# Designs tried in a protein design chat: VH-VL binders against FAD synthase (ribL). Part 15

Target 1, 153 residues: FAD synthase (ribL), of Halorubrum lacusprofundi (b9lsn4)
Amino acid sequence: MTRVVAQGTFDLLHPGHVHYLEDAATYGDELHAIVARRTNVTHKPAPILCAEQRRDMVAALTAVDEAHLGHPEDVFVPIQRLDPDVIVLGFDQHHDEADIAAALAERGIDCRVERASGRDPRYEDELLSSGDIVDRILKQRGSDCDGAREGQR
Below, E stands for the ipSAE of ESMFold2; O stands for the ipSAE of ESMFold2 at other seeds; V2 stands for 0.75 times the mean of E and O plus 0.25 times the DockQ between their complexes.

## First folded at step 6 (VH-VL; framework fv_denrakibart)

Design m1 (from k2 with light chain W31Y; at its last fold request DockQ between E and O 0.89; V2 from the best seeds 0.00; counts 0 for: pae O 2.1 > 2)
Fold by ESMFold2 at other seeds, look of step 6:
Structure m1 (fold): chain C 153 residues (1-153), chain A 121 residues (1-121), chain B 113 residues (1-113)
Amino acid sequence: as target 1 above (153 residues)
Amino acid sequence: EVQLVQSGAEVKKPGESLKISCKGSGYSFTTYWIGWVRQMPGKGLEWMGFIYPADSDTRYSPSFQGQVTISADKSISTAYLQWSSLKASDTAMYYCARPYKFGDRYAFDIWGQGTLVTVSS
Amino acid sequence: DIVMTQSPDSLAVSLGERATINCKSSQSILYSSKNKNYLAWYQQKPGQPPKLLIYWASTRESGVPDRFSGSGSGTDFTLTISSLQAEDVAVYYCQQYYSLPHTFGQGTKVEIK
């Protein structure tokens, strides 16, 4: 049984997340998803939702056999615990496959590194990032006053 | 030298609580699962569960879920097995054991000497 | 849960003769991608903890005498002691570590007679 690890923030879930996890699942028999702690998200805005909620939502996805919280100080702790056969990086994740492979080898983890495919929009109004969802919310709900209808006359 | 050293034998009465220990030495304690195995008198070996001390991820056999608590204190390289209320049927030898590699899909190569727990009224 | 069944429950073997212990799993414990059977054998002498003899079905642990060998694949496994010695009197257990919960066979007692 091939064990696959995927990792990410998984804040506001969107079809890009679902695609990533479904693609990762095709690399093996059981998929473990590691949900990053807020303290480990340094390259982008902090997640809106707490890690436990994000973990629980990811665990509910059909493609995911188990979801785990990341370690607050050492991202490799859950990877060593799971001892996976394959790690699948997200399409947009900034990590170099070679750098990840070197870090795994240094730690004695015998594991392939792969990268998931991207997902193109299928619908004109589809949002494929948590940031885009937040931006839409702010544009639609962030107005101070919309200067509209009630008070006609 | 890699060793697991367990706490001494216990004689208890039904209803009492108990916490037994397993101290690891000679290796990186936090990067290996530590498992607990029960052997009732005249019976075989039963896997109870294990813990990964680095992040406290804990897994139980369904037969022991809710019956015992497995924990660890990584600052003193020690794993624990606890009962809140002992029963006479808890009379057994309890072993801790470590797999030979850091993942959860490996055989146990290092065993503690065992802790005999006797529960009698 | 994967059930591990050993046979026989006990056996008596003359010194210097061959002892054979069988272990059957209720489902395959072969990880075919890596060609690994997640099967271990342990020896337990009275008053002692179990001692690992064989892992991956056929790999001897360091320091285990050559007279111990493991074989089998999938669901059927065998521990063989090619020339029984007095020190080999013990109970032998198989164990799967393919999936949680990890499970042991019921044990096979080996005696000299």
Scores: ipSAE 0.588, ipTM 0.845, lowest interface PAE 2.1, mean pLDDT 91
Fold by ESMFold2, look of step 6:
Structure m1 (fold): chain C 153 residues (1-153), chain A 121 residues (1-121), chain B 113 residues (1-113)
Amino acid sequence: as target 1 above (153 residues)
Amino acid sequence: EVQLVQSGAEVKKPGESLKISCKGSGYSFTTYWIGWVRQMPGKGLEWMGFIYPADSDTRYSPSFQGQVTISADKSISTAYLQWSSLKASDTAMYYCARPYKFGDRYAFDIWGQGTLVTVSS
Amino acid sequence: DIVMTQSPDSLAVSLGERATINCKSSQSILYSSKNKNYLAWYQQKPGQPPKLLIYWASTRESGVPDRFSGSGSGTDFTLTISSLQAEDVAVYYCQQYYSLPHTFGQGTKVEIK
C-alpha cells in the first residue's frame, strides 16, 4: 500500500485543513496526518487547542486513516516510523520541495514530496485560517468585555 | 555487529506475571521497529506485534491485542514482552526480531535467540 | 488480514535434487508502482531462530547460497532449492509484510528422502 503523510498544526479546524487532507489522500491508499506539538510551532502564534484534541479532531475526518502526535524534540521521528511513500505539503507552505526531499534523503527516507492544491472561499463570510477565526471570536466576544471597561452605563 | 539478545528461559505457573526482554546492540536502537513472534510447540510462526522505541508507538496483531503488553526502554536499548497473568496456553518460544530498514513494511533480518516460556500447573 | 497459505505442508527430496515450495496470499502483495512484492522467505533449522533467505520475493539475503531462489508476483510465490543439501533440512516459512498484521505461512518441512 502507498502511504501518504501530511503535517500541520490543525488548530481550529477549517475548510482549508479539510481540503488539504482530502487532496493529500488522493496521492495514495493510506493518509497519516501528523499534528505538530505546540513546542514545534515557531513561525506563527501558538495553537489555542492542545495537541491531543487537535489530533483527535483530525482523526475524525473521513480522509484521514490515522492521526499522530508530532515528536516533542525531533519532528522526523514519526516520519521515519511511518516510512511514507509520499509527503504532501500544504499549498501555502513556503518550504522548498527539494530542500524537504534532501532532508528526508539524508535520513534514509525514500519518499516523494508533493504539494496540495489550494482552496478558494466558497461561501460568504467563510473563514479559511485559524487566525481569522480567533480574530472573529475576539471581536464578537472580547468587545463586550472591552466595552464594559469604557465606563458606559 | 548487530545483535538481539533475549532473556533466559522461564518456568511459571498459571496466574503469575512475566516480563521477558530483548536487548539490541550494534545499531541505532530507537529508529527500528522491534517485533515479537510466538512459536507454540510444534507450530509455526505468529507475528504478535512490534514497537517503535523512539516514540513508543505500538501495534498488535488482533490475535494478541489485550493478551500481552509490548514496551521498550530506549535508555538501555531493550524491548519487553509482558503478561499480567500467564495461562498454560502461553507456553511457547518467543522471538524478538528487527526489520532490515526503518518502517513497518520490511522483512526481519535480525532475530534474537528466543526465550522459552513454560507455563505449567 | 492477509492469509498466507503454503504448499505442500511437507516434502521429501533426494540429495542434489530440486525442492519447490509454493506460497499463496489471499490478496495481492504487489506494489505495482515500485514493482515490489512484499514477500519474504525464512529458513528455520531445528533449535534455531528463523533466518531470512529472500525478501522482495526474489532478492537473496547476503550470505545465502545461490541454490536458493524466489520467484512469483502478486499472489503466487515460489521458493526453489536447486540442489538440496543435507544442511537444507528445515522448515521454510513465507511472510507478507505488505500490511499489518504481518502474517506467516504455516510452514513447509523439507526432509531428505
Scores: ipSAE 0.571, ipTM 0.836, lowest interface PAE 2.0, mean pLDDT 91
ESMFold2 (binder alone), look of step 6: mean pLDDT 91; pTM 0.934
ESMFold2, look of step 7: ipSAE 0.562; ipTM 0.839
ESMFold2 (binder alone), look of step 7: mean pLDDT 92; pTM 0.939
ESMFold2 at other seeds, look of step 7: ipSAE 0.516; ipTM 0.832
ESMFold2, look of step 8: ipSAE 0.519; ipTM 0.831
ESMFold2 (binder alone), look of step 8: mean pLDDT 93; pTM 0.948
ESMFold2 at other seeds, look of step 8: ipSAE 0.556; ipTM 0.833
ESMFold2, look of step 9: ipSAE 0.546; ipTM 0.836
ESMFold2 (binder alone), look of step 9: mean pLDDT 93; pTM 0.950
ESMFold2 at other seeds, look of step 9: ipSAE 0.536; ipTM 0.836
ESMFold2, fold request of step 10: ipSAE 0.544, 0.521, 0.523; ipTM 0.835, 0.830, 0.832
ESMFold2 (binder alone), fold request of step 10: mean pLDDT 91, 91, 94; pTM 0.924, 0.923, 0.955
ESMFold2 at other seeds, fold request of step 10: ipSAE 0.532, 0.490, 0.554; ipTM 0.835, 0.818, 0.840
ESMFold2, look of step 10: ipSAE 0.547; ipTM 0.833
ESMFold2 (binder alone), look of step 10: mean pLDDT 92; pTM 0.943
ESMFold2 at other seeds, look of step 10: ipSAE 0.561; ipTM 0.839

Design m2 (from k2 with heavy chain T30S T31D; at its last look DockQ between E and O 0.77; V2 from the best seeds 0.00; counts 0 for: pae E 4.2 > 2)
Fold by ESMFold2 at other seeds, look of step 6:
Structure m2 (fold): chain C 153 residues (1-153), chain A 121 residues (1-121), chain B 113 residues (1-113)
Amino acid sequence: as target 1 above (153 residues)
Amino acid sequence: EVQLVQSGAEVKKPGESLKISCKGSGYSFSDYWIGWVRQMPGKGLEWMGFIYPADSDTRYSPSFQGQVTISADKSISTAYLQWSSLKASDTAMYYCARPYKFGDRYAFDIWGQGTLVTVSS
Amino acid sequence: DIVMTQSPDSLAVSLGERATINCKSSQSILWSSKNKNYLAWYQQKPGQPPKLLIYWASTRESGVPDRFSGSGSGTDFTLTISSLQAEDVAVYYCQQYYSLPHTFGQGTKVEIK
């Protein structure tokens, strides 16, 4: 059994997330997805949804055999617990494959690092990022004053 | 020296609660799964489940799910096996054990000395 | 669950003779890409905890005498004691750690004939 790990924020789910996890699953027999804690998301805006909700949604995806919460202080704890054979980075994730491989080796994790393919848009008006979804919501619903006092969130 | 030292033998009556302990030393306790194995008198070994102390991820054999609670306190390098209401059929030797590597797909190389639990009316 | 079945349940062997214990899993426990079988053998003497003898089906644990060897692959495994010694009287267990729940065979008692 080849165990694969994928990591991500997985906030508002979109087809890019599904593609990533489906592509990651092709690298092995078991796909484990690690859902990042809000405190560990430093390279982009904080997620809208709590980690437990994001984990539960990812766990429901067909490609995912199990979803896990990241560790609040040491992002490598669940990776070490799982001792995976392959870690698959997302297409746009900012990590360098060699740096990740070195960090894994330092921790005694014998694991290769791969990167998933990207997903091209397939239909008009498709949103392929949580940020785009948030932007759409704000543009369409960001100032409804009927039945609400101004200045409330 | 890598060791697992268990709490002493227990004599209990049905319906009583019990928590037995397993203290690890000589290694990074939180980085290894630690498991519990039951051996009923004159019988073989049964894997009950294990816990990863660093994040408390806990897995149970279906035979023991809901029957016991496995927990750990990594600040004192101790794992626990706990019953809320003992039955006579819980009479057994209970071992804690650690795999030789930090993943969940490794054999147990370090074993505690065992804790005999006797439950009789 | 993967069921592990040992044979025989008990075995009487003369001192210095070969003892052979078989273990069969209900499904393959071979990790094909790394060519590793997720099988361990343990020895348990009366009043003692189990002791790891063999892991990965054929790798001897440190300090285990050369007379103990493991073999087999997939679903069929064997523990061999090439020249039985008095201190080898024990119950021997196989265990798979391929998938959860990790399961043990029922045990094989080895005695001196």
Scores: ipSAE 0.507, ipTM 0.829, lowest interface PAE 2.4, mean pLDDT 91
Fold by ESMFold2, look of step 6:
Structure m2 (fold): chain C 153 residues (1-153), chain A 121 residues (1-121), chain B 113 residues (1-113)
Amino acid sequence: as target 1 above (153 residues)
Amino acid sequence: EVQLVQSGAEVKKPGESLKISCKGSGYSFSDYWIGWVRQMPGKGLEWMGFIYPADSDTRYSPSFQGQVTISADKSISTAYLQWSSLKASDTAMYYCARPYKFGDRYAFDIWGQGTLVTVSS
Amino acid sequence: DIVMTQSPDSLAVSLGERATINCKSSQSILWSSKNKNYLAWYQQKPGQPPKLLIYWASTRESGVPDRFSGSGSGTDFTLTISSLQAEDVAVYYCQQYYSLPHTFGQGTKVEIK
């Protein structure tokens, strides 16, 4: 039995998330997804949806055997609890594989670190990030009091 | 000195509630699963479930799901096993134990001394 | 659930003789890619909690006398006491920790003949 961990924000679900989790699942027998809490998302805008909702949506994906909330103070707590054999990083996740492996080793977590493949756009108007979805919503449903032309700085 | 010290023996009647404790010392309590094992008089060992104190993730054997509550208070390095309504069939010795390493797939190297629970009228 | 079956249920052995206890799992508990068997052996003396003897099927816990050894793989496992001593009178349990729930064998009582 090979236990795999994938971790991410998983805000507004999109095909990039599904690809990541499907690719991660190929590394073993059980895929556990850790859904980051708002307090742990420091490198990009805070997620739109609450962590419990994001966890429930991820848990419903066929590739995922179990979804977990991240720890509010220490992102490594659920990883330690699960003691996975493999951690699969997202294609675009900014952490270096070697740095993650070193941080895990310092905590006594002995597992292999891999990185998922990327997903190319397949459809003309496909959105492959939660940020792009938010931007589209704001453009189509938001208000702008001073009026602007597209592409204007 | 890694130790698990359990609360004392209990004599109860059917229908009463009970909470027994297991206090860990000499190690990083929050970082290890704590399990509970039942041994009915003259019988073998039964794994009941365990908890990870750092985040309270709790897993039960199907045989004990809904029959007991496993909890922990990491601020005082203590795990608990609790019944809301005892049955005569709950008469047994109860052990707490911890695995020798982080993670949920390791053998138990440290055991508490046991808590005898007797449920009779 | 993985069922663990021990044999015999009871064993009488003369002092200094070899005692052999068998444990069989209902399915393989060998993690083939890691080459590890998720099998432990415990000793329980009267009035005492269980004590870990062997883990990973054959690795002796620190402080356990070398007369205790474990062997086997997959579904068939053996605990051997090479020269039985009086203090070895106990009940012995195997346990799998390959999957939840972690299950124990029914126990084997070892006595002096």
Scores: ipSAE 0.308, ipTM 0.770, lowest interface PAE 4.2, mean pLDDT 90
ESMFold2 (binder alone), look of step 6: mean pLDDT 93; pTM 0.949

Design m3 (from m1 with light chain S99R; at its last look DockQ between E and O 0.91; V2 from the best seeds 0.00; counts 0 for: pae O 2.6 > 2)
Fold by ESMFold2 at other seeds, fold request of step 10:
Structure m3 (fold): chain C 153 residues (1-153), chain A 121 residues (1-121), chain B 113 residues (1-113)
Amino acid sequence: as target 1 above (153 residues)
Amino acid sequence: EVQLVQSGAEVKKPGESLKISCKGSGYSFTTYWIGWVRQMPGKGLEWMGFIYPADSDTRYSPSFQGQVTISADKSISTAYLQWSSLKASDTAMYYCARPYKFGDRYAFDIWGQGTLVTVSS
Amino acid sequence: DIVMTQSPDSLAVSLGERATINCKSSQSILYSSKNKNYLAWYQQKPGQPPKLLIYWASTRESGVPDRFSGSGSGTDFTLTISSLQAEDVAVYYCQQYYRLPHTFGQGTKVEIK
C-alpha cells in the first residue's frame, strides 16, 4: 500500500486546497494530510483558525484518508511516524524538491518528493487563497473600518 | 543491547485500577512505535494497539478502543498500559513489542518479557 | 480487518523431518510496486515471549537457523522447518502488518512425534 503525505496550513479552505489534496491522492492508495501548527507557519500570516479545527476540516475532505496535526518543534516527527512512500508538495510551496529530498534522506526517510499541479480559477468570482477570503470578509462585513458592503449575494 | 523490560506480575481484584510499564533501552525510544499484545491463558496473540512516543500518536485495535489506555513518558523511555477498572476477563499475559524500523508497517523484532495480570474474585 | 488463518492447528513431526505450516490472509498483503508481502512468522516457546523468525514473507531474521524458511505471496504463505530439531517445539504464529489493525493467525503447535 502506497502511503502519500501532503502538508499545508489549510486555514480557510478554498478550491486550491481541494485541488492540491485531490492531486496528491492520485500518487498512491492512502493520503495523509499534515496540518501545520501555528508555530510552524513563519513564511506567511498566522492562521485564523486553530489547528484542531483545520485538521478536522481537512479530514472531512473525500480525498483525505486521515489528517494529522504537525509537531510544534520538529515538522519531521509525523513524517517519520507515517514513513510515507511519497510526499507531494503544493504547487506554490516555496521548498525545492531536491532540498526536501535531501532533508528526508539525512533523517533516514526513504520517500519520493513530488509537486502537485496548479489550479486556475474556474468561476468568475472564485477566491483561491485564505488571504483573499479574509480581505473579502473585511470589505463586506467589517464593522469598525467599513469597506462598504456589496449589497448582493 | 536493545531491550524492553516490563513491570512485574500483578494480582488484582475486579474494579481496581492498574498501570503496567515497559521500559525501552539501547535504542532511540522516541523514534519507534511501541505496541501492546495480549495473550489470554491458552490462547493466541492479539494486537491491542501502539503509541509513537515522539508525539504520543496512539492507535488501538477496535476491540480494545475505550477499554485500555496506552501512553508513554519519553523522559524515562517508558510506555504504559492502563485500566481504570479491571475485569476478570482482563486476566492475561501482556507483552510490549517494538518494530524493527521506524514506521508502523514493520514486524516486531524486540519483545518484552511479559507481565502476567491476574484479576480474581 | 484482515483475518489470518493458519493450518493445521497442531502437527507432530519426527525429529529430522520436514514441518510445514500454512497461513492464509483474507485479502492480499502484497504491495505490488515494492514486491513485498507484509507477513511475519513468530516462534513462541512455553513461558517465553514470541520471537521473530521471518519478515517480508521470506526474509530470515538475523540469528535464525537456516532450516527455517518462508514462502508464498498474496494470500497464501508457508513456513517450512526443513529438519525439525528438539528445540523447535513451539507454537508458531503468522502476522500481517499491511494494514491496521495488525492481526495474528491463531497459532500452530509443533510437537515431536
Scores: ipSAE 0.577, ipTM 0.838, lowest interface PAE 2.0, mean pLDDT 91
Fold by ESMFold2, look of step 6:
Structure m3 (fold): chain C 153 residues (1-153), chain A 121 residues (1-121), chain B 113 residues (1-113)
Amino acid sequence: as target 1 above (153 residues)
Amino acid sequence: EVQLVQSGAEVKKPGESLKISCKGSGYSFTTYWIGWVRQMPGKGLEWMGFIYPADSDTRYSPSFQGQVTISADKSISTAYLQWSSLKASDTAMYYCARPYKFGDRYAFDIWGQGTLVTVSS
Amino acid sequence: DIVMTQSPDSLAVSLGERATINCKSSQSILYSSKNKNYLAWYQQKPGQPPKLLIYWASTRESGVPDRFSGSGSGTDFTLTISSLQAEDVAVYYCQQYYRLPHTFGQGTKVEIK
């Protein structure tokens, strides 16, 4: 049994997330997804949804055998615990494969690093990032949401 | 040297609570699973579960899920096995053990000396 | 759960003779891409904790005498003591660690004939 690890924020789920996890699953028999804690998301806006909800949504995806919360201080804690055979990085994640491989080797983790393919848009007006979804909501519903809330009181 | 030292033997009555301990030394306590194995008198070995102290991730054998609590205090390098209400059938030797490498797919190379728990009226 | 079944339950062997213990898993515990069988053998003497003898089905733990050897693959495994000595009187357990829950065989008691 080949154990694969994927990592990400997985905030508002979109087809890019599903593609990433499905592609990661092809590298082995058992896919474990690690869901980042809010404290570890420093390179982009904080996630909208709490970590437990994001973990539960990821766990429900067919490609995922188990979903885990990341460690608030040391991202390598769940990786060592799982001792995976393969780590698959997201297509546009900014971490270099070589840097991750070096960090794994220095910790004695015998694990190869791969990168998933990207997902091209398949439909007109498809959104492939949580940020784009948030922007769409604000653009289309921001004023109407305020009006609807006031009308219901 | 690497070692696991368990708390001493216990004599208890049914319905009482109990918490036994396993202290690890000579290695990085937080980066290895610590497991518990039961051996009833004259019987074989049963894996009960284990805990990863760095993040407290805990896994139980289905036979023991809900029957015991496994925990750890990494500040004192100690793992625990506890019962809220002992039964006579809990009479057994209890071992803690550590796999030889981090990760959950390795054999146990270090064992504690065992803690005998006797539960009788 | 992966069930581990040992045979025989007990074995009496004359000093210096070969002792053979079998262990069968209910499903394969071979990780074929790394050619690793996730099987261990332990020795337990009365009043003592178990002691690791063999891991990865055939790799001897440090300090274990050469007379102990492990073999087999997939679902069928064997522990061999090539020349039984008096100190080898014990109960022997196989264990799989391929996936959780980890499971032990029921044990094989080895005695001097």
Scores: ipSAE 0.606, ipTM 0.850, lowest interface PAE 2.0, mean pLDDT 91
ESMFold2 (binder alone), look of step 6: mean pLDDT 93; pTM 0.950
ESMFold2 at other seeds, look of step 6: ipSAE 0.509; ipTM 0.821
ESMFold2, look of step 8: ipSAE 0.571; ipTM 0.842
ESMFold2 (binder alone), look of step 8: mean pLDDT 93; pTM 0.949
ESMFold2 at other seeds, look of step 8: ipSAE 0.529; ipTM 0.829
ESMFold2, fold request of step 10: ipSAE 0.565, 0.576, 0.555; ipTM 0.837, 0.841, 0.840
ESMFold2 (binder alone), fold request of step 10: mean pLDDT 91, 91, 94; pTM 0.936, 0.927, 0.956
ESMFold2 at other seeds, fold request of step 10: ipSAE 0.569, 0.545; ipTM 0.841, 0.834
ESMFold2, look of step 11: ipSAE 0.549; ipTM 0.836
ESMFold2 (binder alone), look of step 11: mean pLDDT 91; pTM 0.933
ESMFold2 at other seeds, look of step 11: ipSAE 0.517; ipTM 0.826

Design m4 (from k2 with heavy chain G35A; at its last look DockQ between E and O 0.82; V2 from the best seeds 0.00; counts 0 for: pae E 2.5 > 2)
Fold by ESMFold2 at other seeds, look of step 6:
Structure m4 (fold): chain C 153 residues (1-153), chain A 121 residues (1-121), chain B 113 residues (1-113)
Amino acid sequence: as target 1 above (153 residues)
Amino acid sequence: EVQLVQSGAEVKKPGESLKISCKGSGYSFTTYWIAWVRQMPGKGLEWMGFIYPADSDTRYSPSFQGQVTISADKSISTAYLQWSSLKASDTAMYYCARPYKFGDRYAFDIWGQGTLVTVSS
Amino acid sequence: DIVMTQSPDSLAVSLGERATINCKSSQSILWSSKNKNYLAWYQQKPGQPPKLLIYWASTRESGVPDRFSGSGSGTDFTLTISSLQAEDVAVYYCQQYYSLPHTFGQGTKVEIK
C-alpha cells in the first residue's frame, strides 16, 4: 500500500482544497492530510477556524482516509510517524520540491515529493480561496474599511 | 544497547486500578511507536495498540478500545498501559515492543521482558 | 481486521530434520508496487519474550541462523527450519503489519520427537 501525505491550513474549505486532496489521492492507496496549527501560520492571516474543526472537515472528504493535526513545534513529527511514500505539495505552496525531499532524506524518510495541479474556476462567481471567501463575507455582511471606501467617507 | 525495561509483576484484585510501565533506552525514544502486546496464560500474542511518543498519537486494536489506556511520558522515555478497573480476565503477560523503524508498518525487533499481571480475589 | 491462521498447531520433529510451518492471511498482505509482503515470524521460547526471526516474509533478522528461512507471497507463507536443533524448541508466530490492527497467528509449537 502506497501512503500519501498532503498538508495545508484548510481553513474555510473551498473547491481548490477538494481538488488538491483529490489529486493527491491519485498518487497512492491511502491519503493522510495534515492540518496546520494556528500557531504555525505566522506569515499569513491566522485561520478563522480552530484546528480541530478544520481537521474534522478535511477528514469528512471522500478523498481523505485520515486527517491529522500538525505538530506545534516540528512539522516533520507527523510526517515521520506516518513514514509516507509520497508527499504532495499544493499547487501554490512556496516549498521547493528538492528542498523538501532533502529534508525528508535527512530524517531517513524514503519519500517522493510531488506537486498537485491547480484548479481553474468552473462556475460563475466561484471562490477558490479562503481569503476570497472572507473578503466576500466582509463586503456583504461587514461595515468596515471597504464599506467606508465605497461610501467615500 | 537498545532496551525496553518493564515494571515488575503485579498481583491485584478485581476493581483495582493499575498502571504498568515500559522504559526505553539506547535509542531516540520519541521517534518510534511503542506497542503493547497481551499474552493470556497458555495463549498467543495479541496486539493491543501503540503510541507515538513525539506527539502522543495513539491507536488501539478494536478489541481493546476503551478497555485500557496507552500513554507516554517522553521526558523520562517511558510508555504506560493502564486499567481503571481490573477484571480477572485481565490476568496475562504484557509485553511492550518497538518496531525497527519509525513508521507504523514495521515488525517489532525489540521487546521488553514482560510484566505479569495477576488479578484474583 | 486481517486474520492470520497458522498450521499445524503443534509439530514434533526429529533433531536434524526439516520443520515447516504455514501461515495464511485472510487477505493479501503484498504491497505489489514494492514487491514486499508485510509478514514477520517470531520465535518465543518458554519464559522469554518473542524474538524477531524474519521480516518482509523472507528477510532474516541479524544474528538469526541461516537454517531459518521464510517464503511465500500474498496470502500464503511458510517458515522452514532446515535442520532442527535442540535450541529451536519454541512457539513460532507469524504477524502481519500491512494494516492496523496488527495481528498475529495463533502460534505453532515445535517440539523434539
Scores: ipSAE 0.544, ipTM 0.837, lowest interface PAE 2.3, mean pLDDT 91
Fold by ESMFold2, look of step 6:
Structure m4 (fold): chain C 153 residues (1-153), chain A 121 residues (1-121), chain B 113 residues (1-113)
Amino acid sequence: as target 1 above (153 residues)
Amino acid sequence: EVQLVQSGAEVKKPGESLKISCKGSGYSFTTYWIAWVRQMPGKGLEWMGFIYPADSDTRYSPSFQGQVTISADKSISTAYLQWSSLKASDTAMYYCARPYKFGDRYAFDIWGQGTLVTVSS
Amino acid sequence: DIVMTQSPDSLAVSLGERATINCKSSQSILWSSKNKNYLAWYQQKPGQPPKLLIYWASTRESGVPDRFSGSGSGTDFTLTISSLQAEDVAVYYCQQYYSLPHTFGQGTKVEIK
């Protein structure tokens, strides 16, 4: 049995997240997803949803065998705990596979590093990022969006 | 030397609370699971669950979920097993144990000396 | 849950003779791509904690005498003590660590005839 780890913020779930996790699952028998805590998200806007909610949503995905919260100070703690055979990076994650592999080796984690494929849009108006979803919400519901009430005169 | 040292034997009455301890030394305490194993008098070994002290991830055998609490204080390299209300059927020897490698799919190479818990009126 | 069943429950063997203990899992605990089995054997002497003897079904722990060997694969495993000595009187347990909950066999008591 091959244990796979995937890692991400997984804020507002979208088809890109599902594709990533489904692709990661193909690398082994057991997929564990690590959901980053707000304190660990430094290269993106802070997530909208709390970590526990994001974890629970990820855990409900068919591809995911278990979802875990990241560690507030050391992102490698849950990785050591799980001792995976494979870590699969997201398609758009900017980290170098070699740098990740070196950090894992330094910590005694004997684990391959792979990268998932990207997902092309399949539907008109499909949103494949949490940022795009937020932008759509703000446009439609922010100030005078469709369905908004005028109540602040 | 790598070792696990447990707290001393306990004699308790039904309904009392109890917290027993397991102190690790000679290794990186936070990066190894610490398991608790029960052995009732004259019976075999039962894995109760374990905790990963670095992040307090805790897993229980279904037979023990809700019956005990496993916890750890990583600042003093100590794991705990506790009951909120002891029963006579909790009379047993309790061991803590550590796997030989970080990760949850390894055999236990280091065992504590055991803590005998006796619950009787 | 993976159930581990040992046989026999007790065994009496003459000094210097071979002792054989069987352990059967309710489902395969084999890591097929590496041909490794998630099975350990422990020895427990009276009044003492268990001691790890064998892991990965057949790998001896450091300091364990050569007379102890493990074999088997998948669901059927054997611990063999090739020449029983007085200090080998103990209860022996198998354990799977393939999946949670980790489970032990019920134990096999080994005695001298």
Scores: ipSAE 0.514, ipTM 0.834, lowest interface PAE 2.5, mean pLDDT 91
ESMFold2 (binder alone), look of step 6: mean pLDDT 91; pTM 0.929

